Miniprotein binders against b1l550. Designs and how they scored, part 153

Target 1, 279 residues: b1l550
Amino acid sequence: MRLPEELLERARDIHSEAPSHRIKLDRVGSFGLKVPVEFKGFLLLAEADVWVSLPEGRRGVDLSRQVEAIYELSNPPKDPFSLCREAAISLLEKLNYADSSGVSIRFDAPLQDGESLKYYGVEISSIASDEIINKIRVEILGMTACPCTAELIRAYKSSEIAATHTQRSLGILEVSTKAEHPDPDKLASIIERAMSSPLRTYTKRPDEGGLVIRSLSNARLAEDVVREMIHLFLEEFGHLPEDTHILAAVRSMESVHMHDIYAERSFSLDEIRKEISSH

## First folded at step 15 (miniprotein)

Design lb34
Fold by ESMFold2-Fast, scan of step 15:
Structure lb34 (fold): chain B 279 residues (1-279), chain A 82 residues (1-82)
Amino acid sequence: as target 1 above (279 residues)
Amino acid sequence: DPVKEAFKYFMEAYKLIEEAWRLLRKGDVEEAAEEYEEALEKLEEALEIAKEAGNERLIRMIKKMIEWVKEMIEELEKKLKG
C-alpha cells in the first residue's frame, strides 16, 4: 500500500528535528544491502553497509539517500573497489550534515585452484572524512603443522619426515591506506605462501598425500606464519604510503587442543621499517 | 548548490586518480602523471567553489587531496627521470 504523497506536506520532518539528547553518533546507516559487483570476470552478489556520522543536533539520517548513493553507482555492476570509494564520496555529497561517511562491501572471492575454484573472504571499505581511507581485509584458510611435536617424533623414530598434528589455520591480512585497495588475490597469495601448505577444494589421493607431506616438511608455528606474512607483505607492498596500517594475524584451530592459538601484529609501514632497521 | 558542485568536481578528480592507479599497475607512468595533472585541475576548481561556499570540512578534504596528488606527480617525475 502507498499513502497519498500529499501527506508529506503535512508530516513533520522527523530526521531534521532536534534529538532527545545532543549526542553525536559515529555510524548511522543501512546495513546488509545486497549489491551486484563485477570481480575479475565474475558477477558476484555482495553485501554492503553504508553509513554516515550524525551531528548532535540532528535526530536522524535520510536512509533513502544512502541507498540511492550505492545503487546509482552499482548499475551496471562494477568492480567493488571503485564502487566502495565512489559511494563513500557520494554519501558526503548527498548527506551534507555528515562529517564522515563509509561503505563496506563483503563477498567471497573466487581463486583459481587447478581446474576448479576455491573461495576466500574479502571485506573492503572506504571511509571519507577530511581524507579518504581505503581498507581491505582478506581471510583464507591454510594448513599448519606443529614443529614441536614433529621434533619429538623425529627424536623418537629418527625419521627424516616427522609425524605431527596438522590443522586448518585462518590467515588474516588487513590493510588501511590512502592509496588504492591492494589486490586481494595478492594478499591471499601472501597468506597461503606463509602457511605450511594451502588448502584445496578438490584433490585426488596422490595430490592429497603430496599436500600432507609438504605441510609436514614445512612445519610452522602461528608466530612463524605471522612473521612470514609480514616479510612477504613488505616485499610486495612496501611501496605504499608510510602511514599505511597493516594487521597480520593467524588463528590456528589446533587439532590436539580444545582451544585455538592466535598470533597477531599491527603496524604502520613507518613503524615496522624503524623496528627492522634497529636490529 | 555550490557544495554539490564542488563534490561533482571532487568526484571527477577522484575518478582520474583511480585511472592513474590503473595506468600505474600497467607500468604507464607518463600517462598516469597526465591523469594526476588533470585531477589536480579539477581539485583546484572544487577548492574555489568550496571556499566560496564556506564549507570548512570540504575545503580541508580538497586541500589534503591536492597535497597528496602533488606528491604523487613529483614522485612520478623523479621515476621518469631516473
Scores: ipSAE 0.731, ipTM 0.911, lowest interface PAE 1.3, mean pLDDT 86

Design lb35
Fold by ESMFold2-Fast, scan of step 15:
Structure lb35 (fold): chain B 279 residues (1-279), chain A 82 residues (1-82)
Amino acid sequence: as target 1 above (279 residues)
Amino acid sequence: DPVKEAFKYFMEAYKLIQKAWRLLRKGDVEEAAEEYEEALEKLEEALEIAKEAGNERLIRMIKKMIEWVKEMIEELEKKLKG
């Protein structure tokens, strides 16, 4: 059963009424929507959140208009970046009372790994207000090897073979910019190159031994990895607007400790260039 | 609805900006500059409509985009001249 549209003329417009308390809300929306996206030749099932700000004088948002905004733009499936950006603009057009709108799209991105695939995490967003800010967060696991233990073993064994503990480390790059979203494959590459070695989905004994040797010959602290990620980021993406904001971080799941090691740095391109040039 | 009309021009402008980004990734600097110039025209039309509608938020949004597109055009003109 579908009720007649004419009943809307007699019903209260609940959403436009004054709320019980005149408090602005920052994000009100539809979260956990499933949307198909086309990413580098793959058709992927992504998860989307859409929201708008709600002014203090309005009781609720028109959730159906939020779903319309992303649905109209996602059929047929398109790249998640254009979908994200255009949906954020569409939300402001459809919901005129909002100060800002946002769209977030999350998916696991396939990356070629020899004759198999591995996956890394991508979250993109676009927030529209007085300007449109495009944000991307890439997370990928790599391997780190401890240089401190390597040095102790070298001293103990008179440099016969350097040995140390290795562990999985999660590398994180997050970029906020008025320009287009950076290519996530390039961000993932930066993270992997900053690590002692990348991780693989599948390997056989000879290749596994090579990966371990690579990691041991390239031992790095979490602090080293963050600095290297920043250095590599500036080489690849130094052309972005100077007000572009970056977070570089590593969480090392230390194999010899019951706890993780964490290192991070947030900066704008303008800030980091001045810092580097002063030294 | 003038607000809806202003958003229509703004979206058209943003799609042209996105096309310019794709052209720049290919190294097509001259074509990208042309797309930014067309986007600027649409943004200026959107601004006039938004002013007529008295929508302060939309006016600020369009003005910020105009400033950025003008900066991009200047940057690309410098690249084309060497």
Scores: ipSAE 0.738, ipTM 0.915, lowest interface PAE 1.2, mean pLDDT 86

Design lb36
Fold by ESMFold2-Fast, scan of step 15:
Structure lb36 (fold): chain B 279 residues (1-279), chain A 82 residues (1-82)
Amino acid sequence: as target 1 above (279 residues)
Amino acid sequence: DPVKEAFKYFMEAYKLIQRAWRLLRKGDVEEAAEEYEEALEKLEEALEIAKEAGNERLIRMIKKMIEWVKEMIEELEKKLKG
């Protein structure tokens, strides 16, 4: 039921009022918005969060203007990277009391896998303040095989067969930069190449056997995978600004333990180059 | 509204920067440098309007982007010269 517009003339502007406590808030916004995006020829339904900072003297944020900012830019559907960046700028234009704005967009990215598709997780954000910082997080599952158990079994059996336990491992690359968001397919590729083997959506028995043998022949600790991800990242993305920040991490869902193994390293490009050059 | 006008030029500049990124991914270095030069012109226009409006946050934002774009132009000019 639509109420008479006359009521708007008498209603208080709650958002512009002084708050109960004069405290600045870092992020106030609309979270969990459904937004169509175009990604590499696919139309995907993404989930978006949009926010702004709120000064200590203002009670609330104009949420309708936040929704307008992203929806105006999402019709027709566009690539999620440009949408993210441009919406962050638009939020500061529309909400002039804000010191900063941000947009995050999450979706499952399709990746060609033989005759089928597999999916990996992508979260991108853009935060606009005194500068625009673009952030991307890619998560993809792969397989790791334990080199310690492989060596023990080899010694026990006096065998060349590297029997060991395998497990699903989640690889994570997160990049924060003033340059464009890195291509998520390239980040996913780096993660998969660092693993003992990639995972597939479906396999027939001969292909499944090959994948297992590949993993066993390329046994890697979580620590090995993180180091390899960093090495491969520098080969592909070493051209990014020196103040670019990276997180490389692996969570190994250990098949012989009740708990996971986790390894990570965060660094700036400047830091890691100095570290590597000292060797 | 001068603040809105400054943001209009800033957005135009950022769209040009995004075009330069696409051109660089294709290896079109000279064309990318041209997009950055045009973006710099738009940012300088945005800066003057922001100064007249007295919006200190926007002034800082535009100045940081100008600094970044100038660095990119210098980097690409070095690549083009060898």
Scores: ipSAE 0.739, ipTM 0.916, lowest interface PAE 1.2, mean pLDDT 86

Design lb37
Fold by ESMFold2-Fast, scan of step 15:
Structure lb37 (fold): chain B 279 residues (1-279), chain A 82 residues (1-82)
Amino acid sequence: as target 1 above (279 residues)
Amino acid sequence: DPVKEAFKYFMEAYKLIQEAWKLLRKGDVEEAAEEYEEALEKLEEALEIAKEAGNERLIRMIKKMIEWVKEMIEELEKKLKG
């Protein structure tokens, strides 16, 4: 049962008291909140984390104000990008002792796949401090085929399409910018186009055969995929501010090994343009 | 309460910035520039209120946003002329 409201008159305000040790905390908040979002015509259930910095002189955070910030903005359901950005600002307004705030929202994004849907992972965040930084991470599976084994088998058998091992590879693009979050469908498309072939939710045998042949005809190292992802990213998103930071990575789950192959590159737009123009 | 008033203007400005982004995706450059200019006016109001309240963090945040919005307006003006 709910306790008598008059107890609030005599209860200490624990959160506003001095802590046992005067140590600042970087992130204190409500994690794992379920929020509905509207994404490209779909109503999805997303998971959100909200947090603020806590100064050395304050014992605790008012968690009810954090939940109020995200839920006030999420009813009715709206686009997760605007929700993320606006909630980060609202947190600083509602929690006046904080120097910074953050919101992250995670969901599986539907992507049209013939007459079916497939899903890829999206995590977005907005961090508000002296500026507002918007971050997005997209992860999607594709297929890669080994060019080294392909070349060896081609030499042995002399065929137009060399046989080789294929495997699932996870492509990752992460972007941090003061501009709007990039469209995750475009990031997913970049990843898939950099791969030997995309993966499908559903195929019939002839379409499955075509997918395999495409992969074998377009054999790529993890290193090749990362370089292609960067190239395609610059073509699509080169207009972003020069201080935009990008991570491009691939984890290839090698079918002939007990271990995975991993390749990555992180860079700012300013840095990569200077690097490319020097050649 | 001045700090909350400054945040109200800041949020209104940021919503206008988000609307400018939507307009730019549709190729509506002139309308986007108008949204940025309205956002700038709200940010300047937020800045004056934040200065009166003496909130140094909020002052820095608003100043950085003003700087960026001015850069965006300049970029769009160049596109409209060219």
Scores: ipSAE 0.742, ipTM 0.915, lowest interface PAE 1.2, mean pLDDT 87

Design lb38
Fold by ESMFold2-Fast, scan of step 15:
Structure lb38 (fold): chain B 279 residues (1-279), chain A 82 residues (1-82)
Amino acid sequence: as target 1 above (279 residues)
Amino acid sequence: DPVKEAFKYFMEAYKLIQEAWLLLRKGDVEEAAEEYEEALEKLEEALEIAKEAGNERLIRMIKKMIEWVKEMIEELEKKLKG
């Protein structure tokens, strides 16, 4: 049932009222919005969160203006990066009481996998205040093979061919910068190249055997994967501003343990270059 | 609405800055320089309108963006020398 518009004129403007407690809130908004986006030729249904800061003297946020900010920019569907950046700016225009705004957009990105597709996770955000900061997080599954068990089995069996346990590992790259969002396909490629082998949607038996042999020949610790991801990141994205912040991480779902192994490193470009150049 | 007009110029400038960044990475240095210059002009117009409107947050945001664009132009001039 739609209520008469006459009631809107007579009702209190609750959002503009003083709150029960004069406390500023950092993020107030509309979460879990469904938004169509165009990503590399695909029309995808993404999930978006939009928010603004709320001053201590104001009880609530104008929800309709938040939704307007993103939906006006999403028709026709555009790339999620431009949508994210432009919507964050639009939120500050539409909600003048806010000190800051933010937009995050999440989707599963298609990646060519032979004649099929596989998918990896992408979350992007743009936060607008005195500066605009763009953030991207890419997560993709790959395979790691244990070098320690490989050596033990080789020694024990007197075999010239090493065997070891393999496991699915989640690689994570997160980048925060005042420049553009990095290309997520390039971030996904960095993660996969750092792994013992990539995972695939579909393999025929001979190709599957090849991936297993590759994994066994390229056995890596989670710590090895993180270091390689950082090295490859610097080769591809070393041109980003020096205050760019990166998180590189791997979570290895160890097949021989009841628990996971986790390795990470957070750094700025300025910090990591000084560290590397000290050698 | 002067605040809305200032945001319009700011948004146009920001789009140019993002496009210039992409052009610079592709080696299209001259096109990138032209877009940074156009962005700077739009940002200076946005700043004047924001000052007249008295929007202190927008003024700070525009000033930070102008600072960054000037840094990018300076870096570009260094690359063009030699």
Scores: ipSAE 0.473, ipTM 0.818, lowest interface PAE 2.8, mean pLDDT 84

Design lb39
Fold by ESMFold2-Fast, scan of step 15:
Structure lb39 (fold): chain B 279 residues (1-279), chain A 82 residues (1-82)
Amino acid sequence: as target 1 above (279 residues)
Amino acid sequence: DPVKEAFKYFMEAYKLIQEAWELLRKGDVEEAAEEYEEALEKLEEALEIAKEAGNERLIRMIKKMIEWVKEMIEELEKKLKG
């Protein structure tokens, strides 16, 4: 049902009215939009959030203009990075009262794993104000093995192969930069290389045994994994602007505890280089 | 609408900046520098239009982007000469 257009002439323009309280809002928008994206040859269904700032003198945001901004740019489906960046700019064009705009897009990224695929989590954002800041968060599961228990069992049994508990650990890299979004496959690779071993979608018993032995031979604390992730990040992405901000974190789902272990470090490139070069 | 025209130039400039990033990933430093130079021309046009329109927010955004693009051109010029 479509109501007569004449009603628009008689209806109040609610959004442009003064609000009940003269308070600025940081983010007002359309959240949980489904948008198709093209990622490395795959057509994926992503979830998008779009928002703008709302000034203290304006009651509401024109939500139809927000949806228009992202959907115009998503047909045909394009890479989520260009979509994110261009939609944020388009929001500022379409909504002239806004001081800032933002777009986030989240999806599960396919990664080749032998003859199969595995998936890791990606969330990207672009926030446009006086500058455009591009943010990416990558999460991927790997395996860690406890070095402390390994040493206790080695001391007790004098074994050549350490026995210890292993568990799934979630590695997290988050990057905020005025440059392009880092390649999420490279971020996922950094996380996996920092772990005791990667996880696989499908393994047969001999391959599974090899994966476990690899993990046991490369036992790492969550703290070790975070430090290695930072080291590998600097090797791959040290060329980014010095004000680039990074979060590196690991959440280890400890198999011998009813709770998880968590380690993190946030830093700017400028900050970490000064720290590493100091004595 | 001059504000829309300024945004059109800004978007065109940002697409050129995105192309420059792709070229840098491929090691095409000279071509990337050319894309940044073209982006700078479009940003300067966007700035003139934004100033005439009196849109202070857009002026600040364009000025910051011009500053960054100039820094990138300078860095790439040093790479090409050194």
Scores: ipSAE 0.615, ipTM 0.875, lowest interface PAE 1.9, mean pLDDT 85

Design lb4
Fold by ESMFold2-Fast, scan of step 15:
Structure lb4 (fold): chain B 279 residues (1-279), chain A 82 residues (1-82)
Amino acid sequence: as target 1 above (279 residues)
Amino acid sequence: DPWKEAFKYFMEAYKLIQEAWRLLRKGDVEEAAEEYEEALEKLEEALEIAKEAGNERLIRMIKKMIEWVKEMIEELEKKLKG
């Protein structure tokens, strides 16, 4: 039940008071908010976190102002990228004591899969301080096939068709840039093309057989997949600012082991061009 | 209120930058350059108001954005002419 408004005149402004200890906090905010977004013709319910830095002389953050910042910009629903970027700016306007602000938005993105849809994970953020940095992380499952076992079985059986173990592998591309967030569909496409084959939501047995044969004919180590992802990323997104930072990674859920295989590379565009052009 | 006014112009500038990005995705280089030029105008207005407001962080952020937008305009003009 609603308390009388007259109490506001008697109540202390706790947030503006000095804290018990004069310590700056990096991130204070509202986490796990549900926000409607429009993504490529779909109305999705995304999950959002909003935060600001808190100076050492201030006890607390006005959390209601944070919620106002994102919800004012989310009605009507708009694309999550513009929402993320604009909300970060709005937080700095509404919370004048903050040195920095941030917004992250997470959702499952639909991706065309024949007659049906599959989904991949997207997390975006925008952090505003001395500049605005836009970050996106895309995760999508694909299939990998082991080339080592394929070679061993070929030698053993003299088979013309490779036989080897296959497994689900999680591909990851993360990009931080002062330019716009890269198109997540293009990042997902890069990941899938780097794999032995993509996974599908629905297959009939002949189509399933085709995916397996494709995977077996395109056997790749996790290390191969990461290198191919980097190569394909540079072809598609080499125009981004040279200080753009990328993480490319694969986690292979090995079907013949109780543990996973993981391969990763972090780099800036400037770094990787110098490395590749050295020969 | 110079604080709110500076952020208003900064947000308007950033929306124009976002529109330039959309136009570049369509291959509309000349139109994108025009959006960047309008954004630069709004950023310069935001900078003067931010100086009046005494917001040193926003001043730094606007200056970095002005530098970036000028670089983008120059790059796009080179693409348009040769």
Scores: ipSAE 0.756, ipTM 0.919, lowest interface PAE 1.1, mean pLDDT 87

Design lb40
Fold by ESMFold2-Fast, scan of step 15:
Structure lb40 (fold): chain B 279 residues (1-279), chain A 82 residues (1-82)
Amino acid sequence: as target 1 above (279 residues)
Amino acid sequence: DPVKEAFKYFMEAYKLIQEAWRLFRKGDVEEAAEEYEEALEKLEEALEIAKEAGNERLIRMIKKMIEWVKEMIEELEKKLKG
């Protein structure tokens, strides 16, 4: 049952009223929206959050206009990057009291892995204010092997390839820029190349042995992985604006401990170039 | 609504900027520069409308984008000549 439109003429406009307390809010919006997106030939179901800032003198946000902004742009499904950027602009157009808007879109990205597929995590956002900032976070699992234990076992057994513990490590690259979102497949590739070895969705015993031997022959600390990720990132994406901000991190789920090892570095391209040139 | 009209031009400009990014990735540097030039024209139209409307936030947003587009045009001109 649909109520008569005439009721809108008499009803209070709650959203436009003064709030109980004159406090601005940074993010008010619709979270957990399901949106289809087209990613590199795949039709994927993504999850989206949309929000705007709310000034201290306004009680609420019209949530229907937020949903309208993203859904008008998502049919037919398009690439999640253009959707994210254009929806953020559309939110500011539709909600004129807002000082800023934002959109985030999350999905698992397929990546070719021999004859199979594996998946990595992607979260993109666009925040529109006095400028548009595009952010991407890529997370992918790889394998690391402990060089410290490898050296102890090598010394003990006088072997060229030492036994050591291996573990899953989560590599993370996050980039914030006024330029376009970096290609997530390239970010995932950087992370995997920085690891002792990549992980696979499916493997047979001979391939599994090869993966383990590769990891053991390329043992790396979490700190080594982060430094290598930064090095590889600068080779691939050093052309981005100098004010581009990057987070490189790895979380190693240590197989010999009840806890994880974590290493990270945040920097702007301007900062890291000055640091490297000082050596 | 002049604010909505200004946003219309801003969105058109940003779509041209996104097309410039796509063309640059393909190695079509001259075509990318042309898209940025067209985006700049639309941003200048958006700026005039935003000024008439007196929307200071939108004016700042458009001015920031104009500065960025001009930087990109200059960078692409350098690449085209060496």
Scores: ipSAE 0.749, ipTM 0.919, lowest interface PAE 1.2, mean pLDDT 86

Design lb41
Fold by ESMFold2-Fast, scan of step 15:
Structure lb41 (fold): chain B 279 residues (1-279), chain A 82 residues (1-82)
Amino acid sequence: as target 1 above (279 residues)
Amino acid sequence: DPVKEAFKYFMEAYKLIQEAWRLWRKGDVEEAAEEYEEALEKLEEALEIAKEAGNERLIRMIKKMIEWVKEMIEELEKKLKG
């Protein structure tokens, strides 16, 4: 049942009214929207959040205009990066009282893994205000092997390949930039190359043995992985604007502990270059 | 609506800026410079409309984008000349 439109003439415009308290809100919007996106030849179901700032003198936002902004741009499905950027700008056009807008889109990205596929996590955002900032966060699991225990066992057994404990580790790269979103496949590649070995969707017994030996021969602390990720990032993405901000992190799910080990570094490109050049 | 027209030019300029960045990274420096210059023209049109409409937020947004495009053009010209 649809209510008569003449009721709109008599109804108060609640959203345009003064609020109970004159307090600005940073983010007000529609969260958890399901949107189709096209990513590198795949049609994926993504989850999106859209929001705007709300000035202290306005009671509410027009949520229908927010949803309209992203849905108009998502049909037909397009790449999530263009969708994110264009929707953020469209929100400011449609909602003229807002000082800023934002869009986040989350999905699991397919990555070629021999004859199969594996998946890694991607979250992208575009925030539009006096400037447009594009953010991407990539998370992918890999394997690390402990060099400390490896050295003890090597000393004990005098073998070329030391035994040690291995564990799953989550690598994280987050980039905020005025330029376009970095390619998430390249970020995932950086993370995997920094690890002792990548993880596979499936392995046959000989391949599994090889993966373990590779990991044991390339034992790395979480701290080693973060430093290698930063080094590889600078080789691939050193061309980004100097005010680009990066977070590199590893969470190691230690097989010999009830707790995880975590290492991270946040930096701007300008900051890290000055640090490296001072050595 | 002048403000909607200004946003249209801004969106067109922003798409050109993103394409110019991709062209530059591929080594198509001349094409990148052309797209940045086209973006700058669209941004200047958007700025005129935004100023006439008195939209202070949009004026700041457009001015920030013009600043970045001018910086990119300068960097590309430096690479072309040395």
Scores: ipSAE 0.523, ipTM 0.845, lowest interface PAE 2.5, mean pLDDT 85

Design lb42
Fold by ESMFold2-Fast, scan of step 15:
Structure lb42 (fold): chain B 279 residues (1-279), chain A 82 residues (1-82)
Amino acid sequence: as target 1 above (279 residues)
Amino acid sequence: DPVKEAFKYFMEAYKLIQEAWRLRRKGDVEEAAEEYEEALEKLEEALEIAKEAGNERLIRMIKKMIEWVKEMIEELEKKLKG
């Protein structure tokens, strides 16, 4: 259907009107946009959210300008980090009433896995206001093995065989910084190295046996994994600004329980350095 | 549109700042300092345009970025001298 253009002259500008209540809103935008991105030689389908703050005196946001901001920058496809940062700045240019803007982009990132690929979750964002803050969250599955049950079985049977329960565990690293987004492949590597063993997309019996033996020989509590992730993060990314904030977390899908075990720590680089140096 | 022109300079400066952090990660400290210095020049141009346009929010954003870039330049100069 096509409506006459003459109606535009007669139509109220709803978005610029005063709202029923003078309350500012933190995030108003277009969520769930599908955007192609180029990531390390791959063309991937990503999902994007774009938003701006809305002042207390304005009824609505021009959503078409938000979509325009990200789509102008995504054709041809570019890396999701540049797209995220540039789109956030572009939103402030296009929407002059906004005090802040944000862009979030989510995708599954390919990671080399022998002769195949496996995938891990990436969510990046850029929030622009008087400062620009870049955030990245990486989630990847690995394997953990329980050291407590291993010790009990050893004591019961006086055996050196490391028998214990194993489970899939989700490792999480989230970083908020004024610097560029950290490389997600390096964050994923940190998580996997902190686990009892990584998971594989594809294994034959000898390789599967090796992963299980590795996991059992490297049994770790969720608490152990979080501490190791923090240690490895500081070795790799200690150069970031001191006000960089990190969340390190593990969710263990316990094979002997109907519930999960969870461990986390949030910190700034300044905070953690002082804590470590006090001991 | 002067506001659009100021944002163009700001965006160019911001790209240089991001490249400086990549160079810092590689240990290319002198090259990183050069990128920050070029970013500072672009931010100062953006600031003059934003002031003439009277855009207070953009002025605050540019000033805060200038402060941060100056801190980064001083930090890297100290490393180069030491």
Scores: ipSAE 0.528, ipTM 0.844, lowest interface PAE 2.3, mean pLDDT 86

